# Designs tried in a protein design chat: miniprotein binders against q9bqp7. Part 127

Target 1, 240 residues: q9bqp7
Amino acid sequence: VPQNWFPIFNPERSDKPNASDPSVPLKIPLQRNVIPSVTRVLQQTMTKQQVFLLERWKQRMILELGEDGFKEYTSNVFLQGKRFHEALESILSPQETLKERDENLLKSGYIESVQHILKDVSGVRALESAVQHETLNYIGLLDCVAEYQGKLCVIDWKTSEKPKPFIQSTFDNPLQVVAYMGAMNHDTNYSFQVQCGLIVVAYKDGSPAHPHFMDAELCSQYWTKWLLRLEEYTEKKKNQ

## First folded at step 10 (miniprotein)

Design wb68
Fold by ESMFold2-Fast, scan of step 10:
Structure wb68 (fold): chain B 240 residues (1-240), chain A 103 residues (1-103)
Amino acid sequence: as target 1 above (240 residues)
Amino acid sequence: SERIKRLEELAKEILRLVEELRKITDDPYVLYLLDMAELLAEFALDAAKRGDLEEAEELLKWAIEYLEEAVDIVKKLGVSPEIIERLERVLEEAKRTLEELRK
């Protein structure tokens, strides 16, 4: 897959709002189909070395927590992530403001952690919204598209506990963001252009979240790596 | 060899179970477990084809463990008892097959 055939940015699009843009954030439902999701592509193209490292970590955790304890821990990590994303969607949505209706949810550790980032977020254009790259044939569900410090970004919210979350490697988080960005920029359901990414790592103990900003150049670099992962996925499925 | 063919068939059966489970739930955690089982089974198939039987057996063991957890969770999600019973039966047979191959 030559990278020049599939650019991340769409020259036909602008990041300026226009009259055809909706006044409320978009929320397009994700439809199950044979087209692979971003997360599936990334998980299915993990190296054998990465898989063995993950299994060794799993065995160490089982020794510490027991089998049932580990299963409870892993399912709780997903549950906490889901709750965090639901809370952020409510906070950022004008239609369902959590700040006014359930003040207590703003005091959870993860929500407290992200407060200083939220102060710099405005102009929300999409929340929990499906994207599809029709030409490259992959789909995804992005967390948020909004302005961060004046720049339109795909924003990905991550939670972190004492043990590192095992679902995605540190390197895969930027790939996930640019995959969503490229898909949105070429998805007919959207009319605007996103050129920047933001990964926000929130902490359970409420300590200040770490924002990892990705400018257009960095996004282009990770886009090249995402295209290689997508090509590897396609080749694996062709050979099964 | 017979052992290689049996490991390949077991890996393919695991891949079939993954696809069947994907049709009955969209829970994000269950889908993660299924993705891991699929990846491990695919690596096991490749290891078996290369003649690395010990690696193939270990990878299949891990794949089955992910499937067991997935089935346990979908029981709680209101899936038909008949479907769950069949999935548990197939999974238990896969587990027994692997134990026999390891011996």
Scores: ipSAE 0.035, ipTM 0.545, lowest interface PAE 4.8, mean pLDDT 82

Design wb69
Fold by ESMFold2-Fast, scan of step 10:
Structure wb69 (fold): chain B 240 residues (1-240), chain A 103 residues (1-103)
Amino acid sequence: as target 1 above (240 residues)
Amino acid sequence: SERIKRLEELAKEILRLVEELRKITDDPYVLYLLEMAELLAEFALDAAKRGDLEEAEELLKWAIEYLEEAVEIVKKLGVSPEIIERLERVLEEAKRTLEELRK
């Protein structure tokens, strides 16, 4: 499927900042249905090589931690990620009372890790919000849409433990971001244009988070790869 | 080959178990485990159709391991004991079938 038939950026939307942006970030609830999510498409189109690499990593971890230890490690990683996202949503939300009540969140290692990134984040427009590309028929739940260093970005927050690699594939993080971007740019629930992405990797020990900025050109390159993954998913499921 | 047909049937059984489990839980980690089991079972089905029995058997073993973890977590989440008992029984039968085929 040609990229120019399904562009990532919406030609009907202005590239200029919206002066009347709402003071409260949008939070459209995710409605689960037959339409595939971004994460499902990416997981179901992993290459055999990627799956075998993941399985070998799992086996190495089991040898080191034991089966129960590995299960505890992986469940803890997922739990920490969930709590990190909840903390960031609270911090970036304009609700003053919640920020004051939950002061301890500001002192966690992951939150400490992202402090220098958060100083450059402003103009939050969406938090934990559902997006749908009606023409391409996929849905997703994005973490955040905000200005990073003056540029409106789809921002994806990731956690990493330095002693151990994260179990989720990092190969697809840029694809995930552009998939959300393309969906939001063509979702009638939103009225603005996003052209940049940001992947923020936070560290448990409070070491400074690593920002991976994606400009419009890079987003367009990854969009082409996302369209191929979506096509692979569609073909795979139609053959059943 | 009878062995190929049995491997294909086992892969399809695993795919059915994945769909059944998806209907009874919304836990993100369990859903991740089910996604992995589905992918591995689909690769196993393809391997069986190509006549690569060793690869099919290894992929099915991994798929069953993901399902075992998923059932264990779902059990702790408070799903009906009756449903859990049936799932554990079917999964144990799948595991025995694979062990017989591997010899």
Scores: ipSAE 0.270, ipTM 0.681, lowest interface PAE 3.4, mean pLDDT 83

Design wb7
Fold by ESMFold2-Fast, scan of step 10:
Structure wb7 (fold): chain B 240 residues (1-240), chain A 103 residues (1-103)
Amino acid sequence: as target 1 above (240 residues)
Amino acid sequence: SERIKRLEELAKEILRLVEELRKITDDPYVLWLLDMAELLAEFALDAAKRGDLEEAEELLKWAIEYLEEAVEIVKKLGVSPEIIERLERVLEEAKRTLEELRK
């Protein structure tokens, strides 16, 4: 897929706020269908080396925790991640009332970890919102679109457990962010332009989260790599 | 080679089982397990086609392990007993086939 035929940024769109923009963050529901998700494309185009590394990690964890212990661990990792995203959506929603907030969602060390990042986040435009690239035919569910230190970003919240590795691959995080960005920039449900990305890695013990900011140039570079992964996925499905 | 042909057929059977399981669940963790099983089976099919039998067998073993966990979870999610019994039989047959081929 030629990069110049499918640019990440939409020349018809502006990143500046407009009076016609919604006062509340957009939340378009994700409709499951045959169109591949960003996550599926990335998982289906993992390298053999990445898969072998993941399998070796799994076997080491089973040796350490036992089979049942490993199942408990992985289930807890997924549950904690889900709760973290739910808490962030609640915190960043301007319509959330105190009564509607679950105190348990706000107790996580992950939430403590991300507090200093949240102080620099404003102008939230989308939360837990579905995106679809109209011409490249892929979908995704992005976490957040908001201004970080004055720049409109696709923000992806990640959790990291310091004493143990994650079950999910973190190698493709920048690709995930730019895939959502490109989709949103070409999705008719949205009218604004996003040119920057932010990956926030929060820690279970509450130590300060690490923000990884991606400027427009870096996003463009990763967009090229995402297009290659998408092409690889498409070719793989033709040959099945 | 008969062994190559059997490994290719086993990989294809695993890929079919993955697609069936995708139709009966939308649980994020199960879907991730299914994606891993699919990827491993596809690598195994490629390894078998190029005659790398040991790599194909290892990859298929891992694919089956992911499917075992997926079926166990789906069984607890309240899917029809008839569907679960059929899926468990297919999975058990795949395990037996692999054990025979590895010998």
Scores: ipSAE 0.068, ipTM 0.566, lowest interface PAE 4.7, mean pLDDT 82

Design wb70
Fold by ESMFold2-Fast, scan of step 10:
Parts: sequence; C-alpha cells; structure tokens
Structure wb70 (fold): chain B 240 residues (1-240), chain A 103 residues (1-103)
Amino acid sequence: as target 1 above (240 residues)
Amino acid sequence: SERIKRLEELAKEILRLVEELRKITDDPYVLYLLNMAELLAEFALDAAKRGDLEEAEELLKWAIEYLEEAVEIVKKLGVSPEIIERLERVLEEAKRTLEELRK
C-alpha cells in the first residue's frame, strides 16, 4: 500500500455529459514546470527487470543492426509514432476537413490498422492535451479522451511492428494511462470524470489494431501501482 | 552439462508456451507479456549455452513470472477450461523444474 494514497476518481465529478462541456475538443498546452511528468517518473523508477531487459534488448539490436543501424531504427520508430499521433489528432478533430492534410500521414498502414477502432470512437473531448495533478504534483500530455463503445476513456495510441514490437514503448502503458486519468479527474481545466482506459496497438502492415480496454476496477488496480512508482520517485529525489 | 541441457530444454519449453499462447489471444497486454517472456527465454537459452547458470536461472524465473500473469489474464478472456488446465499444468512443471535446478 502507498503511504500517500489518493483516489483516482473525483467524487465531485460526473460521468454524465455537462452542459458546459465544450463542443470542440480541449487542447491544453503543456507548460514548462519543475513538476515531474508521468514519463519522467516512470523512466526514473524502472524496475531492475525493466532496466535489464531494455539494456539487453539494445545490445541485441546493436549486434543485429550495427550502431548506426540501431540509431536509424529507433529514430524511425519514434518518427512513425509521432506521425501516427498527428494523423489521429487530425482525423478525430471536428474541423479536420478544414485543415491542410498531409497525404503521407493518412496513408500509413497504422491508420488502416485502426479504422475498425475509430468506428467505435465518438464524443471526443480532448486531444494532445496537458493534465496536472495539483495534489500529487505530476503532469502529463495525453493523446485522446473520447467515448469508446459508449464509455468515456483516456485513449493511448501505440504503434507496433509485428511480431516484435518496440519493447521500450510497451513498458508501463497501463500505468501511463491511469496516471493521466487521475490527473485529469483532479485538474480544474476539465469538468468531466473519466473512469476507463483504452490502449490501442496499431500495426505497420495494416493488420487490425488490438484494443485493450481497462474498466474502472482494472484502472483502480493500476492506479495503486502508479502511486507506488510516484512514491518511489519522490523518495529517490529526497535521497540525492 | 546435464544441468545446462535441462536449462536449455526449459528455455525451449517456455518459448513453445509463448507461441501456443500467441495463437489463443490477441489481447495487446497479453502480447506484451508474451514478448517479455520470449525475450527473457531467448537470453536464458544463450546464457545456458555459455555455461552461465546463474544468469540463465534468473532469466527463466522472470520469463515464468510473465507467463503466469499472461495465463491469469487469458483465464478471464473466456478461453476453454481444458486449454487453461493444460497451460497451468505446464507452468507448474516449469516452476518445479527451475526450483530443482536452482538447488
């Protein structure tokens, strides 16, 4: 049990639509701050297993691709992920038909991969938007908040090359999602409550993306694990 | 060398379990756990071939832990009881084999 336990859900907020909810998805900019990001907390508190696996994976990839090949591979994975997120933001925005489209962004196999998932996504409330948990003192930048099959979710889009996905990008995805959820639920910039999460893994070859839905109970379980990581981060910072 | 051969055999058994589980479910989190178990088992096999028994044993322990979590999740995904029983049996045998080898 975390020493500084705090609830993931805000009892003052409703899952029901609010009349004051904006018609356009929110996009709160991430402000520079001394408060740690979700990504920083997770990176600084990787388990011994995660550190070992990441290092061994790097060594193996370097043996197969060479130093320059490994650098090019990781750069390309990052760039593809960035472009995939940009394409999804454009597609999910209500005004995307008024935006200048990059043909290359919309024709990727990753976009084809997620088509069937997008059919079940509606009521987009936030895109590429900053969240802050003022009480627990962390920040983050979430991909999307929308209804998936009628349930309001924090949605995280991931890219993967079958059969061997980029190992580093798979670490702590559930913790990342619930960290954003808890922050949003306690962030004054938002008026609604989110209780579910969704991790969508899209494939480069256009194979159907896999959705991993996280209900409220599962989110609460991962939230406890996130609080332990946050506690570990805070303790390590005190001892330096 | 009998200990090395048994560690190699265990690593190969774990890799076969990973492949079997890949055919049963497409859940992305289960696939993550399977990728971790596969990587650990591959490194364990290499360590065993080098005669690094301590490294091989520790890597196989982690691989089994990831597989256990994967099996618990697939039990909730509506996979047939007979498949679950088989997977649990194989995992328990793997755990027992590893503990015997670590003594």
Scores: ipSAE 0.014, ipTM 0.395, lowest interface PAE 6.9, mean pLDDT 80

Design wb71
Fold by ESMFold2-Fast, scan of step 10:
Structure wb71 (fold): chain B 240 residues (1-240), chain A 103 residues (1-103)
Amino acid sequence: as target 1 above (240 residues)
Amino acid sequence: SERIKRLEELAKEILRLVEELRKITDDPYVLYLLDMADLLAEFALDAAKRGDLEEAEELLKWAIEYLEEAVEIVKKLGVSPEIIERLERVLEEAKRTLEELRK
């Protein structure tokens, strides 16, 4: 168990809609400072096995594509993911107006892949919005907070070139989701409670996306693991 | 040669077990554990083929550890007792095989 435990859920908050909720989804801008992001904490606390697998994957890709080819490949994967998130933000935002180039992206295989998931998404509360855990001192930028099949969720959208999720994208995805959830539940910029998570893996070929739903109990289990990673990060930082 | 062949066979058995487990669960943490086991077993197979037995044995040990955790979680998800018994038997045999090869 972590030495410095903190609850994921805020007992003073509710996940039910109320009249004080904003009419438009929140989009708090991320302001970077010395406070670590969720992704930085996770990257700095990878296990020996995770580091080994990541290095082996990198070597394999460089061997196959060359150094320049590897850089181009990783840049393209990053750009595709960025455009996918921009398209989803546009689709889920009631006031979004699209430029012609953005409309072309709305017809991508990734967007086709998530159509069946989007039909079950409603009541959007936040999109591409910054969260900060004021007590535990970490920040993050979450993709989406909305109701999925009637349950308020932190939703994380992932892209995959393969039918199954690429190993790097699945390493710490549940930890990212609960880290964002815990931060939002204790961030004074937000007034509601989120108790569920959803990881959606979209496929380039338009194959149906795989939704991975995380109920409150599962979120609590991953939260304990996130606290251990955060503790490890803090200890490593003190000893540098 | 015999040791290499047995390590290759073990790696392939682990990969088959991973694919069986993927068909009976959509739990995100179990899928993460299975992805780790899959990749470790593939690297173990490569290590065995190039004759690096020590590396292959260590990688297979890690793969089995991830599979053990995955099977324990799946047991709690309501999978049939017959499937669970078979998976546990295969996993215990893999552990025993690996320990014999590491002697």
Scores: ipSAE 0.029, ipTM 0.513, lowest interface PAE 6.4, mean pLDDT 81

Design wb72
Fold by ESMFold2-Fast, scan of step 10:
Structure wb72 (fold): chain B 240 residues (1-240), chain A 103 residues (1-103)
Amino acid sequence: as target 1 above (240 residues)
Amino acid sequence: SERIKRLEELAKEILRLVEELRKITDDPYVLYLLDMAELLADFALDAAKRGDLEEAEELLKWAIEYLEEAVEIVKKLGVSPEIIERLERVLEEAKRTLEELRK
């Protein structure tokens, strides 16, 4: 149990449309400061077991690709993820459909992979938008907030070269989603309540993406785990 | 012991180098490499404090490998040659220190 518990949901907010809600998705820029990001907290609180497993994976990949080949592979995976996110932002933003888009971003196997998910996505409220939890002192940049099959979700887009049908295979991704959710629900730049999450794993070969839906109860369970990671990060920095 | 103190000092030097590199780049992949180096150096410092010298040495070796890749990429991003030369010298000194401690 976390020592400094705080609720994920804000009882003063609703998930229903408000008259003051903008007609275009919000895109609040991420501020650069000393406040830790969600990704930094999660990276800095990886277990020793997770780090050793990652290093063993790295050594196996180096045996197959060579040192330079491995470096090219990892940087390329990072770049492909960035381009996939840029393409999704363009597709989901009404303003971008009327502007010049790099058509090559729209033709990837990853975009083909998510087509069946995108047809169930509507009512986009935020895209590539910064969130800050002023009380818990962390920040993040979320991918998307939109309705998925009628439910308002924080949506996180992931790329994978191999299929990942189970949510457990996404490791810290559920923690990332609920951290963004809790921050947004308590961020004065936003007026609505999000209670659900969605992790979408897209595949390079165009195979159908796997959606991992998280209802309010599951989000609350992962929120407790996120609070423990945040507490561990804070204690680690106090002792250094 | 003297070896424990030297491993702790090396870990702290690596953490200082990570912080310095973090201030001169916004490249997301480089920031990922720096975050990994920081985590590994933190684990190495903990290992050294509890007297686990072999684990501390292995973790520091991995931290240095991440830093080497980070410096290589930053060198291509148009940072001052004088800054890069200094960072490379500090990194090479860290590598030599680790090799000497492993003997």
Scores: ipSAE 0.269, ipTM 0.672, lowest interface PAE 3.4, mean pLDDT 83

Design wb73
Fold by ESMFold2-Fast, scan of step 10:
Structure wb73 (fold): chain B 240 residues (1-240), chain A 103 residues (1-103)
Amino acid sequence: as target 1 above (240 residues)
Amino acid sequence: SERIKRLEELAKEILRLVEELRKITDDPYVLYLLDMAELLAEFALDAAKRGDLEDAEELLKWAIEYLEEAVEIVKKLGVSPEIIERLERVLEEAKRTLEELRK
């Protein structure tokens, strides 16, 4: 158990929509601060084993693609991910924004991949929105908060290029989701409670995306692991 | 030991270089490369303190590789030539120091 344990769920909040909820999804801008982001905490607390596995993967890819080929591959993976997130934000936003969007942004295998998931997504409450946990002192930028199959979820969109999946965030995806969830549940900019998570892995070839649903119990288990990572990060900074 | 002290100093130098690079770029991919270099250098510092010299040397090698890529990208983003030249010199000195220590 973490030394500074704190609950993930806020008992003073409901997951049901109410009259005070805005009619458009929230998009609170990320403010630069000394406060660490979820991604920084996770990257700075990777285990030696995780780092070695990542480097072994890198070396194997370099053998196959060459050094320049690997750099182009990695750069393209990041670019594709960025475009995928932009397309999803556009699709889930008001219809008027889609008219003005570049059609090429909406045409990709990744978007084809998530079509069956999007059919089950409704009641969007936040898109590309900043969250901050004032008590635990961390920030994040979440992708989406919406109902998936009737359950309010923090939804994280991931891209995977078959047959060469980008593996950096594989180990920590559930921790990222629950970190955002805990922050949102205790952020005064939001009024609702999120108890579920969803990690959606979209594929470049248009193969059906894989949804990884996290119920409240699973979220609570990963929350404890996130608190341990946050303590590790804080301890490292104290020992500078 | 002398070798441990030199590895610790090299790791600290790499950490200082990471912080300098963070001040001159907002590129998400470069920031990712810098985060990886920082993590590897911190692991190297811990390994050196424990006397795990082989691990420390390998981790420092990887940290330098991430920094090389970061500097290459930042150079293309239009940062001052004087700053780039200085960063390239520091990075080249770090590479030379590591090569000497590995012998």
Scores: ipSAE 0.066, ipTM 0.550, lowest interface PAE 5.4, mean pLDDT 82

Design wb74
Fold by ESMFold2-Fast, scan of step 10:
Structure wb74 (fold): chain B 240 residues (1-240), chain A 103 residues (1-103)
Amino acid sequence: as target 1 above (240 residues)
Amino acid sequence: SERIKRLEELAKEILRLVEELRKITDDPYVLYLLDMAELLAEFALDAAKRGDLELAEELLKWAIEYLEEAVEIVKKLGVSPEIIERLERVLEEAKRTLEELRK
């Protein structure tokens, strides 16, 4: 099957803002079903080397923190990430549709870290919104679609702990972004075209977040890699 | 061989336990733990089929460790005691089976 049959960009859609675009950001709820999510596809297609590296990191951390300390550390990292995304959705929503759960968390180091990035974010079109690629049959929940420095982007917010970074596949972050982009561009619930991505890495200590911008060409390169991971997942599922 | 069949059977039981746990929780961290257990059990199944019993045993040990953490967290989230008791029993049986196979 030719790779050109599943393009990341939709030729039927314009990249120019449309007057019919809603003024309130879209928030399509994610429906659980048998269709695989982007995160499941990526996790289930990790290489053996990636898995062994993760286990080696785990063993090292357990030696340092103890088993209970490691469990507390890892669950706390996931919880802080979830709370960070909730805070960003609240900050970026013009209607403040999500009530603030913890005002002190909104003033956390992670939120301080992203302040300079947020100054360049405008024209928010979607927040915590479900996407589905109807022909490739996968789903996802994207963080944000907004203009960053004048360019419409799928924006993915990441947290990072220093000096003990939690090992996540950083190589999969660009794949996650382009998977959401391709799905949104072919999802009937959306009418616009996204061609750029942005991965923002925020730090717990409040040091300035690092933005990793992906232009259209880079997104197309990662899209090819995402299609290979999706194919691997589909092949694997047939053997179950 | 008999040992290969038993390791394959254990891997499949772990995969079934992952699917049962996946139906009763929406917690992102627990879902991550379940995804890791599933991947490790699938790698263990592959290792067993290739005759690498030591690798299969180690991978199943890691898979069970992820499942133990998942069950512990789900228990604290207030899932039915009856369901938790069944899950804990299945998990303890898996641990015993692995211990017997390692000998």
Scores: ipSAE 0.018, ipTM 0.486, lowest interface PAE 5.6, mean pLDDT 81

Design wb75
Fold by ESMFold2-Fast, scan of step 10:
Structure wb75 (fold): chain B 240 residues (1-240), chain A 102 residues (1-102)
Amino acid sequence: as target 1 above (240 residues)
Amino acid sequence: SERIKRLEELAKEILRLVEELRKITDDPYVLYLLDMAELLAEFALDAAKRGDLEEAEELLKWAIEYLEEAVEIVKKTGDPEIIERLERVLEEAKRTLEELRK
């Protein structure tokens, strides 16, 4: 149990749009800060077991690809992920350049993978937008807030070369989603309530993306785990 | 012991190098590499304090590998004088680890 528990949902907010809501999706820029990001907190609180598993995977890949091949592989994975996110932002917000559209065509496999998910996405309210939890002192950059099959969700887009049919295969992704959700629900730059999450894993070969939907109860469960990770991070930094 | 002290000093040197590199980059991938190097160096420091020299050495080796990749990327856009100094510090850290692993 976290020592400094704080609620994920804000009872003063509604998930229904009102007349004062902007007609275009919000895109608040993330500003460099001494306040830790969600990704930094999660990376800095990885368990020793998780770190050793990651390093063993890295060693196996280096044996297969060579050191230069592995560097090219990892750089390409980050680049592909970045381009996938840029493509999705362009698709969900029609203001795009010719250069960006042509670049997005190079990502046809991942974009093809998410087509069936995008058909069920509507009412986009935020894209590539910064969130800050003013009380718990963390920041993040969320991918998307939109209705998925009629439910307002924080949506996180992931790329993978292999199918991931179970949510447990993406162990920190649920924590990332609820961290963004809790921050947005308590951030004065936003006026609405999000109670659901969606992790979408897209595949390089165009195989249908796997949606991992998180209802309010599941989000609350992962929120408690996120609070413990945040507490661990804070204690770690105090002892430096 | 002397060897424990040298491993602790090396871990602290790596942590200082991470902070210097963090000041001169805003590249998300480089920041990820630096965060990993920091985490590994912190685990190495803890291992050294517990007297687990083999684990400390392995963790420091991995931390240095992340730093090498970070420096390789940052040198493409960074101040050459600052980069050259940081490269020398990293090379010295690598040599120190090789001596300790003997």
Scores: ipSAE 0.111, ipTM 0.590, lowest interface PAE 4.5, mean pLDDT 83

Design wb76
Fold by ESMFold2-Fast, scan of step 10:
Structure wb76 (fold): chain B 240 residues (1-240), chain A 103 residues (1-103)
Amino acid sequence: as target 1 above (240 residues)
Amino acid sequence: SERIKRLEELAKEILRLVEELRKITDDPYVLYLLDMAELLAEFALDAAKRGDLEEAEELLKWAIEYLEEAVEIVKKLGVSPEIIERLLRVLIEAKRTLEELRK
C-alpha cells in the first residue's frame, strides 16, 4: 500500500456535463517542465523483471533483424504510431477531416482495425490534451476523453504488430490510463469527472481491434499500483 | 540432462497456462501480466536449452509470480471458483516443481 494515498475520483465532480463545459473538445498543450510525466515515472520505475525482459527482447530482435534492421523497425513503429494518432484526432475532431496522405495505412491497416470501436465512440471532450495532478505533482498527455458505449472514458490508442508488439510501448498501459484519469479529475482546467478507461489495441493487418474496458472498480485497483510507482519515483529522486 | 528437460517442461507448462488465462479474461492489466509471463517463460526455455540452469530457474520464478497476480485479479472478476481452484492448483504444483529443481 502507498504511504501517501490520494483518491483517484474527485467527490466535488460529476460525470454529467454542466453549463460551463466547453462545446468543442479541449486540447491543452503540454509544456516541457521539470515535473515528471507519467511516461517518465513508469520508465524510471520498471521492475527488475521488466528491465530484464526489455533487454532480452532487444537482444533477440537484434539477432533476428540485425543492428540496422532493429533501428529501422523501431523507427517505423514510432512513425506508424504517430500517423495513427494523427488520423484518429482528425476523425474525432468535429471541425476536421482525415488528413493522412498514406492511403494504404488508412484503408487496410490500423484505421480499418478500429472502425467497429469508433462507431461506439461519441461525446468527445478532449483530444491530445495535457493533464496535471497539482497535489501529486505529475503531468501527462492523454489521447482522448469520450463516451464509449455511453460511459465517459479516458481512451488510449495502441498499435500492435502480431505476434510481438514493440514491448516498451505496451508496458503498464492500464497504469498510464488511470494516471491520466486521476490527473484530469484533479486538474482545474477540467470540470468533469472520468471514472472509466479504455485501451484499444489496433492491428497493422486490419484485423478487428481489441477493446479493453476498465470500470471504476478496476481503475481504482490500478490507481493504487500507479501510486506505488509514483512513490518509488519520488523516493529515487530524493535519494540521488 | 534430466534437470534441463524438467525446466523445459515447466516453461512449456507455463506457456500453456498463459494461453488458458488469455481465453477467460479481457482485463487489460491481466493481459499485461500474461504478456510478461509469456516472455519470461520463452527466455527461460532458451536459457534451459543453453544449459544456463540458474537463469532459467530465476526466470521461471518470475513468470510464476506474474501468473499468481493474474489469477488473483481474475478471481475478483467473477470467474467460476472451480476454474480458479484448478488454476491455483497448477501454480502450486509449478512452484513445488521449481523449488525441487533448485535443490
Scores: ipSAE 0.014, ipTM 0.456, lowest interface PAE 6.9, mean pLDDT 81

Design wb77
Fold by ESMFold2-Fast, scan of step 10:
Structure wb77 (fold): chain B 240 residues (1-240), chain A 103 residues (1-103)
Amino acid sequence: as target 1 above (240 residues)
Amino acid sequence: SERIKRLEELAKEILRLVEELRKITDDPYVLYLLDMAELLAEFALDAAKRGDLEEAEELLEWAIEYLEEAVEIVKKLGVSPEIIERLERVLEEAKRTLEELRK
């Protein structure tokens, strides 16, 4: 149980559009500052056991690919993820000029993988947009806020290669989603409330992506775990 | 002991290098490598304080490895040669210090 509990949902907000909502998706730029990001908090509060498991996985991969091969593999995973996110932002944006930026990004296997998910996505309200929790003092950059099958969700897009997934990137995905959700729900730059999450795992070979839907109850459960990670980070920084 | 103090000093030096590198790059992969180096160096500092010298030395070796990759990538991204040369020198000194401590 967290010592400094704070609610994930804001009772003063609704998931329905209001008159102040913009006609185009919000894209608030992330400002670098001393306030920790969600990804930094999660990375810096990994358990010692998780770090050792990650290093063991790394050594096995190095045995298979060589040191240079592993560096290329890991760097390429980050690059492919970045390109996938750029392509999705372009696809979901209402401006056609953005969609014409790079056609090669729009033709990737990862994009083919998510086509059936995209059919159920509508009412986009935010893309690649910064969130800040003013009370809990953390920031983040969320991928997307949109309706999935009629429910407003924080949507997080993930890439995976079968059979060798990027292990560390999947461990804290639900915590990342609820951290963004809680921040947005209390960020004065936004007027609406999100109560659901969606993690979409896309595949390089174009095989159908796997959606992991998180309802309000599940989000509340992961929110408690996120608060504990945030407290661990804060305590760690006081001792440095 | 003297060995514990030297391991603590090395861990702190690694943490300083991480902060310096964070100020000269926004590359997501490099930032990931720096986060890993920081975490490993912090665990190494804890291990040293507990007197677990073998664990501290192993964790510092891994931290240095992440920093070496980060510097290599930053060098390719076109950061000043003078800054790169200084970072490479400090990193080689850290690596040499660790090798001496493991003997």
Scores: ipSAE 0.104, ipTM 0.596, lowest interface PAE 4.2, mean pLDDT 83

